# Ledger of designs, part 12: VH-VL binders against Hydrogenase maturation factor HypA (hypA)

Target 1, 132 residues: Hydrogenase maturation factor HypA (hypA), of Synechococcus sp. (q2jir9)
Amino acid sequence: MHETDMTRALIQTLRDWWQSQPGQPQIARVHLVVGQFTCVEPASLTFAYAAQTQGTFLQGSQLVIRETPLIAYCHPCGQEYKPEIGRRYACPNCGSPMEEIRSGRELKIDYIEIDYIECSTNFTPPAQPEVA
Key: E = the ipSAE of ESMFold2; O = the ipSAE of OpenDDE; V2 = 0.75 times the mean of E and O plus 0.25 times the DockQ between their complexes.

## First folded at step 4 (VH-VL)

Design u48 (framework fv_telazorlimab; at its last look DockQ between E and O 0.05; V2 from the best seeds 0.00; counts 0 for: pae O 7.2 > 2, placed apart)
Fold by ESMFold2, look of step 5:
Structure u48 (fold): chain C 132 residues (1-132), chain A 121 residues (1-121), chain B 106 residues (1-106)
Amino acid sequence: as target 1 above (132 residues)
Amino acid sequence: QVTLKESGPALVKPTQTLTLTCSFSGFSLSTYGVGVGWIRQPPGKALEWIAHIYWDDDKYYNTALKTRLTISKDTSKNQVVLTMTNMDPVDTATYYCAHSYRFYGEYFDYWGQGTLVTVSS
Amino acid sequence: EIVLTQSPATLSLSPGERATLSCRASSSVRYMHWYQQKPGQAPRPWIYDTSNRATGIPARFSGSGSGTDYTLTISSLEPEDFAVYYCQQRSSYPYTFGQGTKVEIK
């Protein structure tokens, strides 16, 4: 479903980054942050990644996903709270509707691990992957 | 490569309105999650957050300064503008603009060099 | 608003010594961020989300803490580490910074 299109966007972002790098680094792992309040299932994304990277510069690389919880901010109370996904999104203290989301909508590359270059322990990840 | 640069007057008289422009490159304010904030630092003193604007035009202001502040963006020009009315000598500070990502990692990861604004007659 | 109190205000140490910088919040915060600033320069991101080093930050720097008490530790001071360090929270508006801890050569 949507994971296939998102995987294509991710791979394009990685290709653009990779083409900007000196040499031909072999990518071992791509660390991704995916929020719980997205339309993304990590297992489905991992499966699509493995399928779509066959025969590319990402051949053999692993997608490593860290999930972030849904965290919202209640402006009337001045406090963060954790909505109950699928049940209650409003502030448990005052009942205000969910407005500001602080965590749970992330969709970004955290960092990239490289096999080829042993001296690249402090690599710089892409600044911000765009969401398609 | 992400860069930000503040521009505006170095000297402002009391009661005047300060207008500062943050010009940036290496990112777009139309990109999901991206924000630009303003932070000031009086000479020899601590940092003070002033205002923030995000890609979706959400805006946040320091409560103590809110009535004097307006923040806006021009995404096509890669600029953010901060306006502060009724300047006072206490507002003398170096003003920084900085990049952030609203969700994960919401901290100021790239800063401009800063511009010193002196408020005196 | 959440007040961040850093201690000590000044930490006078020699190169090679261990430095421990404290940041205490007036109310519980979820994460603490740290910045380094040298004279005439903009602050630089140093530690984010309590314990993650920003890009290019040496392993001798570590962050820890939870609730109201957070620390930045420098395991063995190098000459380039003498600077002012600020903590910052985003759990509640307005975002606030601590007043800074100056790490200086004894």
Scores: ipSAE 0.291, ipTM 0.753, lowest interface PAE 4.0, mean pLDDT 87
Fold by ESMFold2-Fast, scan of step 4:
Structure u48 (fold): chain C 132 residues (1-132), chain A 121 residues (1-121), chain B 106 residues (1-106)
Amino acid sequence: as target 1 above (132 residues)
Amino acid sequence: QVTLKESGPALVKPTQTLTLTCSFSGFSLSTYGVGVGWIRQPPGKALEWIAHIYWDDDKYYNTALKTRLTISKDTSKNQVVLTMTNMDPVDTATYYCAHSYRFYGEYFDYWGQGTLVTVSS
Amino acid sequence: EIVLTQSPATLSLSPGERATLSCRASSSVRYMHWYQQKPGQAPRPWIYDTSNRATGIPARFSGSGSGTDYTLTISSLEPEDFAVYYCQQRSSYPYTFGQGTKVEIK
């Protein structure tokens, strides 16, 4: 999907988490894991994040991206291999289609660094809202 | 509030096609990062992941079952539909649908109550 | 696919005792999730991304591990903790679950 929609969803996710936190801490860095098979370009995402967080609770925070490579596994060959993204996904040895993906699909918030004294915290999804 | 509920036939004859519908509320499959999966559990046995569909219509299937499975979504109706062809008595199981979100680490955080599908003549 | 092997298959303990549940992957994974299931109920998310407790899960539960070896620990069993626990990996498609560990009263 477009970086604009992704960045908006990321910021909303961070806002929901932030509102669930005691004291609503100042966020310094957001650590995101992005796999190479997500069609997300890290520099574009970082740029969109910086632009869309201006004037918000995330202003001045940094998005730190850790990439993971696309690694597939071929059962007939018993081996992992690295597909050529956009060119060839089948096993280079036997031609079997890519049916097992070992890494490269990640798209997750790993942890958040806050500006409180010596604080970093694992990202925990907010609880389901209570019925009114 | 996030809720999911499975619906479909309780009894299926061998060789027939099973169609299950997951109806949900409290989230949208148009939201970036959202997905819905199907998991089944034969009586007294372990959980088995079947299929998953994402907001962008990307689809993943259990490799052993792939040739028998189709998953689709109707975002406007808040529904995900799973079809499984050529049913066999070993496919007797409780079928669950469950929500996941990419940014939250993609664990199955909300589950339907499950629907028991019995395959017999 | 990545096969998850849980051990022991059954763990018989008394309330107040420590429980250690193992989940071993046939190949290295980055994260492990755990679900609790009681008879007649849908599974409940319990631990996600190896060590994070899901909402409402008591502090006596902790998850740890890396590579191929993952552990769910219950520091002091309460009566409501007797259930089947399943591990699940999401590092690889297809997603796979372990066969479950039943924690039962001695």
Scores: ipSAE 0.631, ipTM 0.860, lowest interface PAE 1.7, mean pLDDT 89
Fold by OpenDDE, look of step 5:
Structure u48 (fold): chain C 132 residues (1-132), chain A 121 residues (1-121), chain B 106 residues (1-106)
Amino acid sequence: as target 1 above (132 residues)
Amino acid sequence: QVTLKESGPALVKPTQTLTLTCSFSGFSLSTYGVGVGWIRQPPGKALEWIAHIYWDDDKYYNTALKTRLTISKDTSKNQVVLTMTNMDPVDTATYYCAHSYRFYGEYFDYWGQGTLVTVSS
Amino acid sequence: EIVLTQSPATLSLSPGERATLSCRASSSVRYMHWYQQKPGQAPRPWIYDTSNRATGIPARFSGSGSGTDYTLTISSLEPEDFAVYYCQQRSSYPYTFGQGTKVEIK
């Protein structure tokens, strides 16, 4: 199950960031962007987060997930369309196979809310790993 | 709960074609960023990467073995198949399939237990 | 292809000692990955992206490096740490492994 491992990775990423922050502020909310084409289950991720953050620096914090729809671009038609995940990915107008995705693959920390701070803290992700 | 299991013949004759199947659970090859690869290891020797296939059917092969290799997937069956032609005793090895997944800035990989393939007349 | 050379081939140490394993790439790579393997078992992911411990890996293990030179360090060897360690690069195809370093008990 990916959500469990993802959560672990997320917590580790947050920990690294948190440790680097002056005063190690209390994190209230973690905002994630999750694309629909990632097949990540938000509910499962939220559950895993709640479970794995117990007894950690993230105790009591909330995971907030914003989903992005799958949007593809058909070059032959010159327009965007919404593929039907699990059903039809080809262009509904011309039938061309899906080649370019404009949205729906996102999987990232958007920003973090810290307690007693009105401003959101933008999260800078680490360098992307090698292509696997 | 990710699991991978290699299956295929334990014994192959020289010049024959080896067909290995990787059956997996806990993930889908329809998921963006997901890939499955094959690695082999001759007895007492180092690991050698063989091939990799991704959710979008993008395929990569070991350069030295490329002409002998074909990797394919059946997403509906949660299987990846590797074929290797013209087997030789030097190809005797434990063959592993492994799952790779990209999440944000992190990698995950899971390995099967491997299956020993002996090439002998 | 990128050739990875590990050194030493064999490292004989006693429990409690520090182990330093090197992996050198023939060309620059972005990250190095490490696997542990024990006899009769499949390799296990150990370090990924140069310095990240896989799930369940003890803190005594650490990875570092950049460019062509990477290192896996075991601060204090435990009996269960004696195994073969392989480095792997995924910066470019074909993916390649080092020849391995065997950490054995002295």
Scores: ipSAE 0.020, ipTM 0.628, lowest interface PAE 7.2, mean pLDDT 89
ESMFold2 (binder alone), look of step 5: mean pLDDT 92; pTM 0.930

Design u49 (from t08 with heavy chain K101T D103E T105Y R108S Y109T; framework fv_telazorlimab)
Fold by ESMFold2-Fast, scan of step 4:
Structure u49 (fold): chain C 132 residues (1-132), chain A 124 residues (1-124), chain B 106 residues (1-106)
Amino acid sequence: as target 1 above (132 residues)
Amino acid sequence: QVTLKESGPALVKPTQTLTLTCSFSGFSLSTYGVGVGWIRQPPGKALEWIAHIYWDDDKYYNTALKTRLTISKDTSKNQVVLTMTNMDPVDTATYYCAHLTYEFYSGSTYFDYWGQGTLVTVSS
Amino acid sequence: EIVLTQSPATLSLSPGERATLSCRASSSVRYMHWYQQKPGQAPRPWIYDTSNRATGIPARFSGSGSGTDYTLTISSLEPEDFAVYYCQQRSSYPYTFGQGTKVEIK
């Protein structure tokens, strides 16, 4: 699993989306969901994103990462539970092994914030000329 | 152009071991996010997922068949091999191999290119 | 394992009519895929992750749903659309398919 390769794929996905958008808007922030059971480190993705976006249409944009916990579903109990990563994955109520993961394996774009530059052309000149 | 083709015996006797080979072109199983899976379909019945293997050698097996299954890849030969032991007449089916992509940004995986399928008949 | 039940088993319609195919899961799933299969041919990806059309799939096909209830809709049937459609879940292992809905000419 390489964060560099994952970041490259993310940027390509953003490029394809961006080229499809009218006016090719300026992207301010890209919100990414990273599950804690993916073993992907947010800091590593953020670093790679900053490095790979320099000189591109994404220069100056920020990668915002939201982590999701590992949530499993126990079919015998009919309930979700939170495994203790690295210690216990079985259902705490009935002991069934973890067979279905509901959350924590995500690596996806949540949404994209677009930032447009708006400027006012209104001028309020000073009452008297200034000497520079 | 992605292409896959299944090869193996057309007839297998009960209790024998089936070995199927998937030969492919147009992609490499060393490519990030790529996998190859096997799906079978008994005549006139529904599809059943058997197993798949990813670029990083991560393997997944249908739990109902797991004790009978082995999946392996030879990246240099562009091949994936499935072995299933103790064949029974109920295992008679068309066996397909298919390309599987894993898209990290979306988490999406689905079988997007399929081989033509090979009919395996299990009878004495 | 998650069992997928498709209904109806057979849908008899004429070209130009709307088709609605149902796929119900025995427990909640996050995404549903759909495949089209014609006699003697391998299945083809049709809709992936509930609502995304695979490459080359006409706009008359749409997918929707959440939780345990998913649908594939064909707004106006064309002759080439008469086939068997299978749903498939990827939310948990083992991956499972429905038994199929056959869309046939009335």
Scores: ipSAE 0.006, ipTM 0.566, lowest interface PAE 9.8, mean pLDDT 85

Design u50 (from t08 with heavy chain H99R D103S T105Y S106T R108E; framework fv_telazorlimab)
Fold by ESMFold2-Fast, scan of step 4:
Structure u50 (fold): chain C 132 residues (1-132), chain A 124 residues (1-124), chain B 106 residues (1-106)
Amino acid sequence: as target 1 above (132 residues)
Amino acid sequence: QVTLKESGPALVKPTQTLTLTCSFSGFSLSTYGVGVGWIRQPPGKALEWIAHIYWDDDKYYNTALKTRLTISKDTSKNQVVLTMTNMDPVDTATYYCARLKYSFYTGEYYFDYWGQGTLVTVSS
Amino acid sequence: EIVLTQSPATLSLSPGERATLSCRASSSVRYMHWYQQKPGQAPRPWIYDTSNRATGIPARFSGSGSGTDYTLTISSLEPEDFAVYYCQQRSSYPYTFGQGTKVEIK
């Protein structure tokens, strides 16, 4: 399942981040943004997370998912609209195809909460590894 | 460490088929969110994305070249192979392979490691 | 698809001067990425996700922008900074690169 493999990769990302942190803090909650147009099922993802984190540095932590709607932008009309997922993606006003997606494709860490305080209010991605 | 290396012929005659192999180490193409792509650069010109293949065998091709391209992977050998048919002098370029990695921080893929490139000259 | 236009094509400057490189997309993108390339070398990731420096990249380099308008700035040019810089978008297929801005010594 995609959610199972995705969760494994997410946990590896979290492990790499955690190992880079001074004192290797205890993670309480991982906040993830999942767009409606990703075809990821939140319930399946949280189930996989709970199963895969047993016996690890993430044991007891929660995966908190915030869903975002699919919102597209129509250039000819100059306006945002909400496509009907699985039915109609074109602009309802002018019929132009969906070119620009403004939300709904997210699949990313929003922020990470450490046990004692909420951290990562200004979460910044880690630097890319150097080319060797 | 992650390394990628391109291999293939340095000289190709017009109308022939080019086959390039990307051999890599330090990662697996069975890992979620990982892919390998090909990018080319004609002498003195801009970079052009050609194709890539993801861990789940999803394949993407540059639409301008699509009818000429085939990309495949051999996960057990840590190799990705690109085939381009009907070569023309305008296809003369340095061909690079590079790793694609999904970022859970941004929600996008990025090229993080590149091969050294291999120059392919197309002439009679 | 999404066309990236870099300007100027060439910047002729002296060490110590400020360089500002533009990359404009034909359609909105979420992030812009930058590569530095020196003659005979593969492109090197330089700035990723619009404003983040890759590991080892000096603080004099900064990236900014949103939507269709993105900028790479070098606050004070050093001799090793003279190179070609390419922008890239990965928000939509096909992935596309700009035509490059050459930063050359005056």
Scores: ipSAE 0.373, ipTM 0.706, lowest interface PAE 2.5, mean pLDDT 87

Design v04 (framework fv_ebronucimab)
Fold by ESMFold2-Fast, scan of step 4:
Structure v04 (fold): chain C 132 residues (1-132), chain A 123 residues (1-123), chain B 111 residues (1-111)
Amino acid sequence: as target 1 above (132 residues)
Amino acid sequence: EVQLVESGGGLVQPGRSLRLSCAASGFTFDDYAMNWVRQAPGKGLEWVSGISWNSGSISYADSVQGRFTISRDNGKNSLYLQMNSLRAEDTALYFCAKDKYDFWSGSDAFDIWGQGTMVTVSS
Amino acid sequence: QSELTQPRSVSGSPGQSVTISCTGTSSDVGRYNYVHWYQQHPGKAPKLLISDVSKRPSGVPDRFSGSKSGNTASLTISGLQAEDEADYYCSSYTGSSTWYVFGTGTDVTVL
């Protein structure tokens, strides 16, 4: 997912949610989980968010990103390992190709913090296999 | 409108090859994982193959492993399935399907499906 | 990978409730909350009916509901209507090299 397109989609999702909320609260922070295997650069996404939210209902809010590592499972070895993204995805012990991914594909809103009310809305979705 | 349109199906002899295409429109194609799902006449759905948004992760059902190759061209908003060494058992309607990406749910449900393209492997 | 087990057919009268089970293993349905339901009318492409065990997409009537207990997921159709006559398929993420598996399918008839 490209950072610019992703940011646009994220803002649309937040707008739809915000319009459904009573009192249309001021959003302080949006917490997003981004897996390493999405190849989304957190700094680029944060920069795009700040730029695209100027003059909108999200102006002044912060995007907070929590990154999850890419962890794969090797069936022949019976153990998890961390692939070297962009270099080698195969198991370092036996050389088997990466077939099962345990984490690192997440792309989801974790929760939203609302300004001045000292409360937050928690949107913790079930685990997902891909950015899909 | 948001849609997927499959093409490339037809009648083919056993042992030959066929290439299916799926044209996507109305959404940002390169944000989503894509899948091929088939349905033999009068039978149920069978997942065939999947590919992540950047082609970094690809997988196949055991029944087609080593014979089929999934690929995508994000610049052309297109998904492909190269089918080699075709067998009578590959006769089916082939659907292109998109994983649902939802920032709230993180869902991998198939929310958009094409109408399918019929592949008949027969002499 | 083994298919998810569904009953071949289920029938009911208009206004009644019917339930379709979808049984997998502890490695798929029992492990992940990535169970989805699809409705297919004759000659049509499947349509997403329920995602992630129990979530209804926009436009799906609230008489359709989903749940899961152990290795079995269930789709319940309340207030059965003539237009519900269709084939229903469950699916699950597997966590294996075969990413997804579909159920055997259930034909719902409205008598």
Scores: ipSAE 0.006, ipTM 0.550, lowest interface PAE 10.3, mean pLDDT 84

Design v05 (framework fv_ebronucimab)
Fold by ESMFold2-Fast, scan of step 4:
Structure v05 (fold): chain C 132 residues (1-132), chain A 121 residues (1-121), chain B 111 residues (1-111)
Amino acid sequence: as target 1 above (132 residues)
Amino acid sequence: EVQLVESGGGLVQPGRSLRLSCAASGFTFDDYAMNWVRQAPGKGLEWVSGISWNSGSISYADSVQGRFTISRDNGKNSLYLQMNSLRAEDTALYFCAKAYDFWSGYAFDIWGQGTMVTVSS
Amino acid sequence: QSELTQPRSVSGSPGQSVTISCTGTSSDVGGYNYVHWYQQHPGKAPKLLISDVSKRPSGVPDRFSGSKSGNTASLTISGLQAEDEADYYCSSYAGSYTFYVFGTGTDVTVL
């Protein structure tokens, strides 16, 4: 369900962008960055995308997902660290709780690859909600 | 030192079951997707099954779908493959493989030495 | 499941360059930048040689390079050495349904 709703929102964002483009280009690949701490499973997202794009302007296009690590920053130690997801989020050096996340919460379109010519588009939807 | 050690292989008759284990050490096991890859004697590599860091995503090759079950125990740093309804064509060396990192798009950077499964009467 | 197509064998002399192709479809090699190369010496486990089309892991010599054009990925070994004699396999993410496929494998002989 979660990945289904996110995929629907992604397709709407892609449609809005596509309709604004001169000549309405054929989209070959959509490149996403998905953080490890978004609770989004890349394989499920890819499956939902393939299913939801049938019979649409995106039919035959591919979803390409790059994952980013959960990296936190410990202010008392002045160092980044990698929390053990599901086990320990506190700083391994001083025990301070995880308060700043440097990466791993990304959920965005990195760029869109148009058939024969790559077109870089790096954007965030206007009303992007916080992901859990 | 980062390593994966497979166990549980052996000679088994067609139609029976076998359970493989993979013990991981030297890295944070629950940060990475884990995979089983097999290689029949003198043949090429075949991906068998994969499991995400939290067991939330599991995939199987068509050849084993419905017969094999992948699982992991993050508290024990262990990966498992339950193999049911074994066939002669399942005869292979079974490797445990770790995904490189989440940046790497499912590359396998650490491999065990494999455990041999022979399905024969 | 489909496999990626590689030549059965390639050969070269020490110091030469050899290239191994890996051909798939738009649903695997052509659809994603998740193509990887593995080296396997007889009796040993495979070793990751190239990840994500062209990324070289730590400890892999720069004589090994990767590229991709359309549905075909390529591994190039420059300055071929005797220790490069091995089997080489490509692999690709193939979408959520198929997930992962390996190539048919290529035997590299150093003459």
Scores: ipSAE 0.006, ipTM 0.516, lowest interface PAE 14.3, mean pLDDT 82

Design v06 (framework fv_azirkitug)
Fold by ESMFold2-Fast, scan of step 4:
Structure v06 (fold): chain C 132 residues (1-132), chain A 124 residues (1-124), chain B 107 residues (1-107)
Amino acid sequence: as target 1 above (132 residues)
Amino acid sequence: EVQLVESGGGLVQPGGSLKLSCAASGFTFSDYAMYWVRQASGKGLEWVARIRSKANSYATYYADAVKGRFTISRDDSKNMVYLQMNSLKTEDTAVYYCTRLKYDFWSGSYFDYWGQGTLVTVSS
Amino acid sequence: ETVVTQSPATLSLSPGERATLSCRASQSVSSYLHWFQQKPGQAPRLLIHDASNRATRVPARFSGSGSGTDFTLTISSLEPEDFATYFCQQYSNWPLTFGQGTKLEIK
């Protein structure tokens, strides 16, 4: 999957979530977890997000990416290890091929930050930051 | 270190009034929004009133059940938050807790410290 | 208002067993859901904030998961001090609402 297509799927997921929210809040930041073994380039995803959100409910929001390393588990050795992506996936201790991946395949929304606004009319506003 | 201590609860007849107090210590009180949350015997927690910090103009908000009867206020010079309860009803009988709202921009807003509560009994 | 429903109302287990407690919101609350523990005669104690973040000084056996409308609190191996009532609270929508609680009792 190209980052452009991945970004479209992300925005569709965000739109579905946003439409389910009362008041349809202003989104400030979208925090995404991207595993290193997905081969998704964070810079490319961020660029596509900025381009595809223009003129939408996400305009002005920031995509924040947290990367997770590729961690595999070697059953013969009974231990986790970190493969060298693009070079060596086998266990460095016994040479067994990589069969179980424990992290690094993630591609998910971690959480969403919304903007809070002060309302002095007849509506009860959402919670706003008090500590700073 | 952080402490919230409620006082002012007691027995009162329907239609009566009580004023609850909450003394805060161990943190910069003026930076925090303060809440009153109540719990009737054998029931869940119910939000009652909220007062924001000075930065938010001490804005106040009330649950529909108490709107027009209860008034929340604070005195930052004394690290105190108050709940003035008027026209009390039997359904207001509950333990009233004082709690602060911790805001972490990345982690959201949550109640991290609570007082021990003060019992309000409205009965004839 | 967003109604928060907890199940089961009462859960009877023995020390050492795994406990799973459910919390459902009538509309999406994203990840703005917190879990509290309350022992008889005591104030609520924050356990998990924002669905999955353990509060300070809370033992590792407590974990939270879920998003949107369905949330779970898991206690991997019950200790005697864990037998208490647990409440979930949503913070996404005003007014602020709590579940009715799940009581963990010893078998």
Scores: ipSAE 0.000, ipTM 0.484, lowest interface PAE 16.9, mean pLDDT 83

Design v07 (framework fv_azirkitug)
Fold by ESMFold2-Fast, scan of step 4:
Structure v07 (fold): chain C 132 residues (1-132), chain A 122 residues (1-122), chain B 107 residues (1-107)
Amino acid sequence: as target 1 above (132 residues)
Amino acid sequence: EVQLVESGGGLVQPGGSLKLSCAASGFTFSYSAMYWVRQASGKGLEWVARIRDKANSYATYYADAVKGRFTISRDDSKNMVYLQMNSLKTEDTAVYYCTRGYDFWSGEFDYWGQGTLVTVSS
Amino acid sequence: ETVVTQSPATLSLSPGERATLSCRASQSVGSYLHWFQQKPGQAPRLLIHYASNRATRVPARFSGSGSGTDFTLTISSLEPEDFATYFCQQYNDWPYTFGQGTKLEIK
């Protein structure tokens, strides 16, 4: 429902990063981490991104989304478990309610891939500041 | 440009209450997580409280030292975040900073206000 | 929670020397690490975000490196104004956690 606004915020963050880079490189792929226990649907983000990047410095770039599963931690049992979203959130071993979430609510920029220029005589591109 | 301006600090007696305010500008406030971080004189930074954005149901989190005594809240229509501090102890004496985190996009820069001093003494 | 540890607690150097400050996380935080500078009586100032990206108006002598669990802040040639306390902060995992700080002081 707010995919348009979230995408606008993403594009602004990417613009700030892009303007800090020498030569204003072409961005090939933007890698995001999106947890499965969020209100965000990856397909909706991808469609909004494609629509909002036309005619911008991000034109032609791809949004690559890595989903993370919902993983909770049961304090009484001392172990992680995977809740069944929409069905059962309590610990399957002792029945304690889900109170600590270890994974599944992420919304993060993972890293950014840039395009390098290739010629008949190859050159060594400068080191990228972004690491996964 | 991003700005965070804290207010509401002051001198209060043990057991008293104060409400801190933080006015935000220069970014889309409704997408950011907001938190309070404190620093006692000559010491390191200590997280106090966090409030997430609307997409994350305004979820709140507290450090154990303040749990049950402090309440964080926000008003997105005013670009404000608040910290209601009850049952204050001398150990709560510190400069309190308002900071932002971008829960949606963790690559965003953190920004800090100038801080507001809270002194809890007789 | 992810514990962040800085070393050394205090580093005594002279102007013109190279400073190397370390930050270690108890589990991988990818590149989601900030470095802050704090001068006496002032709020923290962001120096480096995403482990290696220098913030606006931060001098070129400051650089960050590392990923995963091991991170380094380097100041290539110390200026008098660089003697301050430096903090690292991970923002990969909630709760976001700070190191205890490294105080850089004049020898």
Scores: ipSAE 0.030, ipTM 0.491, lowest interface PAE 4.3, mean pLDDT 81

